# Designs tried in a protein design chat: VHH binders against Uncharacterized protein YNL108C. Part 17

Target 1, 262 residues: Uncharacterized protein YNL108C, of Saccharomyces cerevisiae (p53929)
Amino acid sequence: AIENIYIARHGYRSNWLPKGPYPPPPTGIDNDVPLSEHGVEQAHELANYISKLDVKPEMIFSSPFYRCLETSKPTVEALKIPLYVDRGVGEWYKPDRPIIPEPATHEVMSKFFPSMISPDWEPSIIPSNKGETEEDIFERCHKFWPVFIDRVERKFPNVKTIMIVTHAATKSALGMNLLKFSSAKEPIDNKGTFIRNGSCAIDKFELVKGENESIPFEEREWKLTMNGNTSFLTNGEEMNWTFMNAFEAGSDADIKARRAAE
Short names: E, the ipSAE of ESMFold2; O, the ipSAE of OpenDDE; V2, 0.75 times the mean of E and O plus 0.25 times the DockQ between their complexes.

## First folded at step 6 (VHH)

Design u26 (framework vhh_7pa5_2)
Fold by ESMFold2-Fast, scan of step 6:
Structure u26 (fold): chain B 262 residues (1-262), chain A 123 residues (1-123)
Amino acid sequence: as target 1 above (262 residues)
Amino acid sequence: QVQLVESGGGMVQPGGSLRLSCAASGFTFSSYWMSWVRRAPGKGPEWVSYISGSGGSTYYADSVKGRFTISRDNAKNTLYLQMNSLKPEDTALYYCAKGYYSGWYRSEPFDYWGQGTQVTVSS
């Protein structure tokens, strides 16, 4: 039975640097942006942090986007654990976006990350190829969890701790669904606390109820014991995003707005 | 079935101009970055230019910057390369490529090369 779930956001994107030119996507796919050199350093700091935890992930489930695979790589190498790709934890794209990119195939991803990506994992859910409203991404993550957990527990019955590497909006929607909230826009407590989504920020969710794996996912109770932790990063929290932001996380419009506000 | 068909090559004098076209089919053209790559006789492939799916971002090799312009027409699934102030050293077979071939990725294989179009610059 799964007892611990880590959820991390990818590292600092190359297009978030204050001044271009920005490198093109390695896969050639629109928005399949790689990490900056700074983002790669954050990914190494994340791996070092995870390597020192008492409870370590036994496997990683990553978004198919290059930045998430690149963020996962140092942890895969440090812990020598398998990594699977699940499209169900992929990026959020709004329906009015001109291009809704299809992520790279397993063959293409394996060319860039040789020997890292394990085969034989089907997506738990596939994001709409027409984009998603805020309600759609929240519902995708709501549907994701019972399918995903059932498949993990059937295929890997002895695994207790997993890690998901994903994107800001998806990380919030996954966490808020796991805590059984009805919206990604709600605070998690009576003090106005939101899930924090800085680059390479990591959440930890621990099972409170449903220790027996035979209990349905819907009846399990989870506690957030680590909220978007960035204390291990040299620069701390960067690029925090919530559904209160006006623009898609890490989009050119988002970056322009942040720089104008400085 | 992915197809890339290059055209527009030919023989020109130094200082001349040519416009290359690449007709793409079999994939969602607007969702992919596109490249122009050239190969001179006896040399390996050299990346020339790269354009984002929307056309909003363009990149050029230092050897062609200021002389060549990459563009695309997503409604027509067509990629273009406008080549001005051509030099003898621009003589090469020019290829349209789905995706990229630049920077750290110079050693990576191309995804769906076309057949190429010959450009010869001589007096």
Scores: ipSAE 0.006, ipTM 0.437, lowest interface PAE 9.6, mean pLDDT 87

Design u27 (from s1 with G99T R102T S104G G105S S106R Y108E; framework vhh_7pa5_2; at its last look DockQ between E and O 0.01; V2 from the best seeds 0.00; counts 0 for: pae O 9.2 > 2, off the site)
Fold by OpenDDE, look of step 7:
Structure u27 (fold): chain B 262 residues (1-262), chain A 122 residues (1-122)
Amino acid sequence: as target 1 above (262 residues)
Amino acid sequence: QVQLVESGGGMVQPGGSLRLSCAASGFTFSSYWMSWVRRAPGKGPEWVSYISGSGGSTYYADSVKGRFTISRDNAKNTLYLQMNSLKPEDTALYYCAKTYYTWGSRYEFDYWGQGTQVTVSS
């Protein structure tokens, strides 16, 4: 049974830089932006940090978007572990967005990341192509976990520790569901703490109850033992986002608002 | 618009076999999980089987495991259910369903066909 789950947000995006020009998406898909050089550095720092952990991930499940695969690559190379892509941990897009991007196919992504993406993994959940409300993304993640964990445990019965690489909103919604909250817009404690989602920030969840595979996922208990850790990053936490923010994470509107607040 | 059209049902004796088909249109068939669901007289719908978009993953209800086989031909946009060793309790209206989510006894479907009748009787 899965005992440890790491969840990390992708690195610093290219279009977050204060000055352009910004590179076009390698995949040709709108909003499938790559990491900046800084983001790539963060990804390496994350890999270095993970390589020093006592409990290391044995495999990675990544969002299909380019920036998440870039973020995953150094860790995959450092640990020599397999990587699978699951659309279920894909980006959150609001319904009022004019275009909801579809991720590149496995075939296309494999061209950019040769021999990195393992085949034979079907999406646990497919995000709506019409966009998602805050409730929708939370529900997606709610439905994602039991399907995902069941499949992982069936296919990889000896694996105990996994890592998910995803986006800020999805990271929050995934974590909040593990902690059995009813939404992602509430603090996780009485101190008003939120799950932190800086670039390359990493969470850890440990199984408290349910070590026996006979226990349904719904009855398993998880503890957040690492919340948005960025202590290993040279520049520390950057571009933190929560559902309490007014804009989509990493959007142009978000960036503009942040700059105005400086 | 999404369309699902089932066929292949009929009457067979216990121990017999049938092969159901479902023709799908109006969506990217290969991108979606598909399921078979059945409804027996006087009972609620029962999930039977589902298959992943690529066909790489298949799952069955305990009641049909070892007897039924789900498959698909994405080039033909067709879903299949091979039913062997049929029993009277398999008598039901069988539906093809576009599947959003399936886990254990829980399942959600976006669209259903009209169904095809399977009757197992001596």
Scores: ipSAE 0.009, ipTM 0.249, lowest interface PAE 9.2, mean pLDDT 90
Fold by ESMFold2, look of step 7:
Structure u27 (fold): chain B 262 residues (1-262), chain A 122 residues (1-122)
Amino acid sequence: as target 1 above (262 residues)
Amino acid sequence: QVQLVESGGGMVQPGGSLRLSCAASGFTFSSYWMSWVRRAPGKGPEWVSYISGSGGSTYYADSVKGRFTISRDNAKNTLYLQMNSLKPEDTALYYCAKTYYTWGSRYEFDYWGQGTQVTVSS
């Protein structure tokens, strides 16, 4: 049974740098942008941090987007653990976005990450190709968990600890659903704390154990024991985002708004 | 069933202008970066320009920067290349391509059009 879940956001994107022109997405798919060199360094710092944890992930489940696979790669290499792609932890795109990107196929992704992506894993859920409201992505993540965990536990019955590599909105929605909140816009405690979603930030959720290891996933209780940790990153927290922001995380509008505040 | 059909080529004098078009079908055009590539007589393929799916990001080879402008009309599934101040060395067969871009500037192409000839001579 799964007892520990890490959830991390991808590293710093190439198009977040102050100057362009930026490299085109390696897959040729719009918005499938790669990490910057800084983001790759964050991914290595994350892998080094993970390699020193007492409780290490035994598997990674990544979003199909290139930047998430790039973020996962140093950890796969350091820990020698399998990685699977699950579209259910994919990016959030609003319904009014001019372009709703579809991720690359497994075949295409494998060309860029040879021998990294394990076969024989179907998506736990597929995000709408017409975009998602805030309520839609929250519901997607709500439906994701029981399907996903059931399949992980049936296929890998001896695995106790997994890591998900995803995007800011999906990370937040996944965590808030795991903690049984009804909205990602609520604080998680009476101190006004929100889940932190900086680039390469990592959460840890621990199962609150009782006597019965076989209870249905929906009845299990989870505790957030690490919230958006970036202490291992040279530059600390960068590009934090929550559903309280006006724009999609890391979008051109979000970057423009952040630059205007500088 | 991807199709890319280039048009708008022809013969022009040095210093002249042409506008190339590429009609795209068989895929979600707006979701992909698109490229122009050219092949001069006796030479290998040379990347010219590419543009993001939304049209918000454009890139050019140094040999054409400032003279060529790439654009797209996603409502019409059409890619364009406006070529100004043409030189004899711009003479080539011009292709549009649906591209995979590898890190470090190498390109892999999913599909090429048939090309449209541009000839710049007196």
Scores: ipSAE 0.012, ipTM 0.426, lowest interface PAE 8.6, mean pLDDT 87
Fold by ESMFold2-Fast, scan of step 6:
Structure u27 (fold): chain B 262 residues (1-262), chain A 122 residues (1-122)
Amino acid sequence: as target 1 above (262 residues)
Amino acid sequence: QVQLVESGGGMVQPGGSLRLSCAASGFTFSSYWMSWVRRAPGKGPEWVSYISGSGGSTYYADSVKGRFTISRDNAKNTLYLQMNSLKPEDTALYYCAKTYYTWGSRYEFDYWGQGTQVTVSS
């Protein structure tokens, strides 16, 4: 049975820098933006941190977006573990967005990340190509977990620790579903604590009940033992995002609003 | 299934203008950055211009900057290149292309159209 799940957000995006022009996406896909040089450094710091953990991930499941693959690369190299792409942990796009981008294919991703992306993993769920409301992404992550965990345990019965590399909204929705909350907008405790989603922030969820693979996902219980940890980053927490924010995480509008507030 | 069809080429005198069009089908046009690329007689391909999916970002080769304008109409799945102050050196077959931006190679092209001929001569 899977006993430990790490969930990390991608590093600092190139379009988050104070001044453009920003580099075009390597894949040519709109919004498939790469990390900044700073984001690449955060990804290396994340890999260094993970390499020193007592309980290390045995495989990574990444969003198909370039920034998540780029964030995963140093950890893949440091730990020599396989990486699979699962569209089910992909980015959140609102239905009213002018473009709902389709992520790069396995062929295209492999061109940019040669020898990194393992074949033979079908998506656990495919995000709507018409965008998603806040309720839709929460429901996507609700449906993702039982399918995903069952497939991981069937294909890799000896694996106990996995890592997911994803986006701020998806990270929150995944975590809140794993903790059996009914909304991504709820605090996780009676002190008003929310899941933290800084760039390269990492969560850890540990299994409390459901030690056997025969126990259905719905009957398993998890606890959050690491909440958006950024203590290992030189600059600490940056670009935290929650569903209380007005704009999509890391979008140009989000960044403009943050700068105007200062 | 992916198809790109260029049009609008022709013969003009130096200093003239032409507007090229590229009709795209078989993919979600608005999701992709698009390029114009040209090939002069006896030369290899030269990248001309690059536009984001939304049209909010544009880039130009130094040789055409200030003279050419790239634009797109996502409702019509059409890419445009407005060419002003044309020079004999602009004589080439012009292609639209679905583009990758690859380090060490300025732009790599996923798919090319058939091209449209532009001839600038006195």
Scores: ipSAE 0.129, ipTM 0.575, lowest interface PAE 5.5, mean pLDDT 88
ESMFold2 (binder alone), look of step 7: mean pLDDT 81; pTM 0.821

Design u28 (from s1 with Y100H R102Y S104R Y107E F109M Y111V; framework vhh_7pa5_2; at its last look DockQ between E and O 0.01; V2 from the best seeds 0.00; counts 0 for: pae O 13.1 > 2, off the site)
Fold by ESMFold2, look of step 7:
Structure u28 (fold): chain B 262 residues (1-262), chain A 122 residues (1-122)
Amino acid sequence: as target 1 above (262 residues)
Amino acid sequence: QVQLVESGGGMVQPGGSLRLSCAASGFTFSSYWMSWVRRAPGKGPEWVSYISGSGGSTYYADSVKGRFTISRDNAKNTLYLQMNSLKPEDTALYYCAKGHYYWRGSEYMDVWGQGTQVTVSS
């Protein structure tokens, strides 16, 4: 049964650098941008950090977007663990976009990441192709968890620790659902703490142990024991984002707003 | 099935102009960056130009910058390449491609058209 869940955000995107021109997306899909060199460095620092943990992930479940697979790659290589793609932890796009990107297929991604992506994993949920409100992504993550965990535990009954690599909004919504909040816009404690969602930041959620009987996932209790940790990164926390931001995380509008405030 | 059909090639004198077209079908055209790639006789493929799904971002190889203009009409699912001030070294088979041909030492398997021949000679 799963006892530990790590959730990480992808590293620093190429189009977050202060100067272009920026590389086109490798897959050709809108918004499927790669990491910058800095982001690749962050991914290696994350892998080094993970390799030294007492409780290590035994497998990775990644968003299908290129930057998440890039972020996962150094950890897969360092730990020699399997990786599966699950569209259910994919990016959040608002409904007012003219076209909602669809992620690349397994076959396309396997050309860019040969031998890295394990086959034969169905998505736990498929995000709307018409975009999602804040309430929609929160509900997507709510529905994701019981379907996802049931499949993981059935297919991999001896696995206790997993890692999810995803995006800022999805990371926040997944975590707040595990902690059983009704909104991603709430503090998680009486001190006003929020989940931190910097680039390459990592959360750890631990199962609160109960009696020996198996219980339904929805009845299990989780605690956040590591909140958006970036202490292993040379430049610390970068690009933190919450649903209080008016813009999609890391979008051109978000970047423009951050630069205007400098 | 995804299909790309190039047209508009031909023979021109140095300094001349041509406009290439690529008709696309079988996918959501506006969701993809599109590319022009060329292959000169006896040489491997060379990236020429990229354009974003919206048309808002364009990129050019140094060898064609300032002379070629990539554009798209998303209502007609058509990609264009306006080629001005043509030189003999522009002689090649020009392909329309969905996405990228090449990235970070990896080869992306693109959907390609049959190509349209451009020949620049006196």
Scores: ipSAE 0.018, ipTM 0.480, lowest interface PAE 7.2, mean pLDDT 88
Fold by ESMFold2-Fast, scan of step 6:
Structure u28 (fold): chain B 262 residues (1-262), chain A 122 residues (1-122)
Amino acid sequence: as target 1 above (262 residues)
Amino acid sequence: QVQLVESGGGMVQPGGSLRLSCAASGFTFSSYWMSWVRRAPGKGPEWVSYISGSGGSTYYADSVKGRFTISRDNAKNTLYLQMNSLKPEDTALYYCAKGHYYWRGSEYMDVWGQGTQVTVSS
């Protein structure tokens, strides 16, 4: 049974820099933006941090978006662990977007990340191509977990620790579902604490009950032991996002609001 | 079934102008950056220009900056390249490509058209 789950947000995006021009997406897909050089440095700092943990991930499951694959690469190289892509942990896009970008195919991703992406992994769930409300993304993550964990445990019965590399909204929805909350807008404790989603922030969830594979995933209990940790980053927490914001994470509106608040 | 069909090439004298068009079908055109790439006789492909899905961002190879203008009409699923002050060294087959055709020095040719010939000579 899986005993430890790390969930990390991708690094600092190229379009988050104070001034453009910004580089075009390597895949050509709108919103499939790469990391900035600063984001690449954060990804290396994350890999260095993970390499020093007592309990290390044995495999990575990444969103198909370029920024998440780019964030994962230093950790894959440092630990020499396999990486699989699961569309089920992909980006959140609101239904009011004129067009919902479709992520790059396995073939295209493999051209940009040669020898990194393992074959033979089917998506646990496919996000709607019409966009998602806040309720929709939360429900997607609710449906994701039992399918995903069952498949991981069947294919890799000796694996105890995994890492998911994803996006701010998806990271929150995954974590809140794992902790059995009803929405991503609830605090995780009685002190008003929320899941933190800085660039390259990492959560850790530890199994409390249900380490026996015969216990259905829905009956297992998890504890959050690391909440959006960025202590290992030279610049600490940057670009934190929560569902209390009115904007898609990393959108032009989100960036404009942050800069106005400075 | 993605298709890209280039047109608008022809013969022109040095200093002349041409406007190339690329008709796209089979994908959500506005969701993709589009490129123009050219191949001169006996040479490898050279990236010319790149435009964002919205048309708000454009990039050009140094050899064409100030002379060429890339644009798009998302309602018509059409990409354009306005070429001014043409030089003999601009003689090539011009291709439109879906996405960033030339990233980090590598050629990504999953989908592109048949090309349109541009010949600049006196």
Scores: ipSAE 0.063, ipTM 0.518, lowest interface PAE 6.5, mean pLDDT 88
Fold by OpenDDE, look of step 7:
Structure u28 (fold): chain B 262 residues (1-262), chain A 122 residues (1-122)
Amino acid sequence: as target 1 above (262 residues)
Amino acid sequence: QVQLVESGGGMVQPGGSLRLSCAASGFTFSSYWMSWVRRAPGKGPEWVSYISGSGGSTYYADSVKGRFTISRDNAKNTLYLQMNSLKPEDTALYYCAKGHYYWRGSEYMDVWGQGTQVTVSS
């Protein structure tokens, strides 16, 4: 049974840089932007950090988007663990977005990441092609977990620790669901703390001791033992995002708003 | 064994310049962020500058921006810090450090050298 879950956001995006030109998406898919050089460095720092943890991921489940696979790559290489892609942990897109990107196929992505992506993993859930409200993404993640965990435990009964590489909104929604909150737009404590979602920020969730692994997922209790850790990043936390930001995480609107606030 | 050895420190007058070097060994130098950290007498360590593995990204403390330049030669496994327009407040022991910090209930720095003394005085 799964006892530990790491959840990390992808690294610093290329289009977050203050000046262009920005590289086009390698896959040709809208919004499937690659990491910046800085983001790639973050990914390596993340891998290095993970490699020194007492409890290491035994496998990675990544969002299908290019930036998440790039983020995952150094960890995969460092730990020599398998990587699977699950659309269920894909990016959040609002319904009013002109284009709702569909991620590249396994075939396409395998060209960019040869021999890295393990086959034979069906999506636990598929995000709506019409976009998602804040409630929708929360619900997606709510539905995702029991399906996903059941599949993982069935296929990999000896695995205890997994890592998910995803996006800020999805990371938040996943985590908040594990903690059994009813929304991602509320703090996790009375101090007003939110799950932190900086680039390459990593969370850790641990199953509460004493619980029987045979308990249905819905009855399992998790604790957040690491919240958006970025201490291993040379440049610290960057581009932190919460649902309180009011824009899609990392979107042009988000960036514009951030710049305006400077 | 990871080893970092700093050199190039000394005494200079205000407005002077120094170039620090750090020879790295025992790890894949180009794969890691590197940093300069300094500790002034009676003060805690403070980061001065960071540079990415490739050298494509550099960062500076506000106190040294425009005056210090961090660089690296990955072929030589060497980190540099060009210090111009030095001020008395720059007086410190300067350390080369592998640019990784870890949180394990407390923050600690990764491997650093023994340091090289920089003294700025008239």
Scores: ipSAE 0.000, ipTM 0.228, lowest interface PAE 13.1, mean pLDDT 90
ESMFold2 (binder alone), look of step 7: mean pLDDT 83; pTM 0.841

Design u29 (from s1 with K98T S106K Y107E; framework vhh_7pa5_2)
Fold by ESMFold2-Fast, scan of step 6:
Structure u29 (fold): chain B 262 residues (1-262), chain A 122 residues (1-122)
Amino acid sequence: as target 1 above (262 residues)
Amino acid sequence: QVQLVESGGGMVQPGGSLRLSCAASGFTFSSYWMSWVRRAPGKGPEWVSYISGSGGSTYYADSVKGRFTISRDNAKNTLYLQMNSLKPEDTALYYCATGYYRWSGKEYFDYWGQGTQVTVSS
């Protein structure tokens, strides 16, 4: 059975810099924005940190969006582990967004990340192409886990530690579902603590109960032992986001509101 | 599958105008940034302009800024380039493409059309 799950948010986006011009998305797909040079540096710092952990990921499952693949690359190179793309951990887009982007195909992603993306993995769940409410993305992650874990354990029975590279909203929804909460807006403890989602922040979930693959996902118990850790980053936590925010994580509206408040 | 078909090129004198069109099919046009790229005789490709999927963001090469305007009609799956105050240096085969400019030191374009020739001479 899987015993350790790391979940990390992608690094600092190119369109989060205070001044443009900003590069268009490498794939040509709306909102498929690359990391800034700062974000690439954060991705290298994340890889260095992971390389020094006692318990290292044995494989990565990444969102298909360019920023998540870019964030994963230094860790793939440092650890020499396989990377698979699973659309089920893709970005959250609200239903009222003018365009709900369809992510790049495997062929397109492989042109930008040659020899990095393993071809033998089908999406565990495909996000709605009409956008998602807050309830919809929470439900997507609820449905994702049992399908995903079963497939990982069947295909890779000797793997104990995996890493997921994703987005702020998805990271929160995945984690809150692992901890068996009914909403992404609940605190994880009696002290009002929420999951932290800075750029390149990393969570660690450890299995408490369910040590064999015969125990169904819904009967397994997990604990959060690392909450959005950014201590290894030169600039620390940046761009933290929670479902208490009014705007989509890293959207133009979110960035504009943050700049207006400074 | 994916097809991009350019049209609207021709011969024009310096100071003239042309409007290029690109008919796209085989993909969800409104979800992609679109670009115009040109290739002058004996030279490599030069990026000219980008437009976001919604049309809300546009970018131009310094050599054409103020003279060219990129636009799109998502209902018709068509990309446009309005070219004003044309110069002999604008003489090139013009392509529409999906993809991006040289943000990491490389130029990558996913799909290209066959191009439409623009010749500016007296």
Scores: ipSAE 0.006, ipTM 0.324, lowest interface PAE 11.9, mean pLDDT 86

Design u30 (from s1 with Y101V R102W W103T S104R G105S S106G Y107D; framework vhh_7pa5_2)
Fold by ESMFold2-Fast, scan of step 6:
Structure u30 (fold): chain B 262 residues (1-262), chain A 122 residues (1-122)
Amino acid sequence: as target 1 above (262 residues)
Amino acid sequence: QVQLVESGGGMVQPGGSLRLSCAASGFTFSSYWMSWVRRAPGKGPEWVSYISGSGGSTYYADSVKGRFTISRDNAKNTLYLQMNSLKPEDTALYYCAKGYVWTRSGDYFDYWGQGTQVTVSS
C-alpha cells in the first residue's frame, strides 16, 4: 500500500514577474506558462531538498501543464525515478473563464521533455472542459483519490512513496480530501492552520491506518506531517494561495490584486 | 485531424499590400496560440508573428514589426496576416502554424499547413 504522499506546487511562473514582456507559452496553449528563471532555481532547490530526505519519492505524477513538468525535472534527474502525467491533478479554471485550456498531448510534452515522461498511464479523472466551481474542483479531487490509489497499487504493488506535482488550488483540494474534510475552506486543526501553497512548497501525508491495498480508500486514515514546506528555498514562501482568495491561483488577476494590496 | 489551409498570396510590387488567411480545423482553435512562419527558397524557416488564443497578445519579428499585423477570428476558425509596405526580402512561402517556440526550431511547431506564395518584385 502507499504509505507516503508528497504533494508539491509548481515553481514561480514567468508571468508573475513585475514587468514583462512575458514569453509566450512554449506549447502554444493558453495559460501553459513556463517557470521564470527564479522558478527554475526553486525547482532545483526542491530537488536538492528531496534528495536529502530519509523517505524519498519512488515516482512522480505530474499535472500535464508545462510549469509542473519543468518543476519536476530536477527531481527526476536527481533521483532517477519515473514520471507519469495524470490530467486528474491538472489546473483549476473557473466556468466563467473565456478559455478553458486543454493540456498538451503526450507527443507534444515529450518534445519539450524528451525521455522524461513515461507512457502507459491513463488519466484517473479528466477535468471538465467547461471549467469548475470551487465545489467542482473539490469533488474532482474526491473522485480522483480512490481511482488513482487503486491504479497505482495494482500497477506498482511494491511502491510505498509517491510525489504529486500540481497547482495551488488542486494541491489544497487533494490534501483536504485526503484528510477527510468536507471543503477546502476549513482549517486543518483547532489553531486555524490552513494548507500552505507557496511556489515549490511541499506537503507530506503519511498513512496512519489502512496499510493493505484491500482496504478501500475511504477507510484509510492520513496525517499531514509537512505543510507547504518552503524552508529549503533561498527566498522562503512566495505566492501563497488559498480558496479565501477571490481569484484563480496564479492568474493575471490574482497577481494584479496582490500588487495593488501591497 | 489537424488541418491548416493558407490563402491570399500572390505577386505584388514593392510597397504593396497583401492579406493572408489561414483556415483551421481539427482542433479547438481559440485555445491555441497561432504563428505565421515563412521560408524563402534555399533558406530555413523564419518565424514572422505570434498571436494568443484570445488575440490579446501579439508578437512580431523585428524584420516585419510596424509593417505586418496578425489577427484572428475565433468564430470562423481563421488566422490573418495583413502585410503592408512589402519589400523584395519578404518574398517567401508563408505558412500558418499551430504553436511556437522562441528558438526557431521547426520541430517545435505542432503543425503547419501547405503554404501560400508571396512574391515581391517590380
Scores: ipSAE 0.000, ipTM 0.310, lowest interface PAE 12.7, mean pLDDT 87

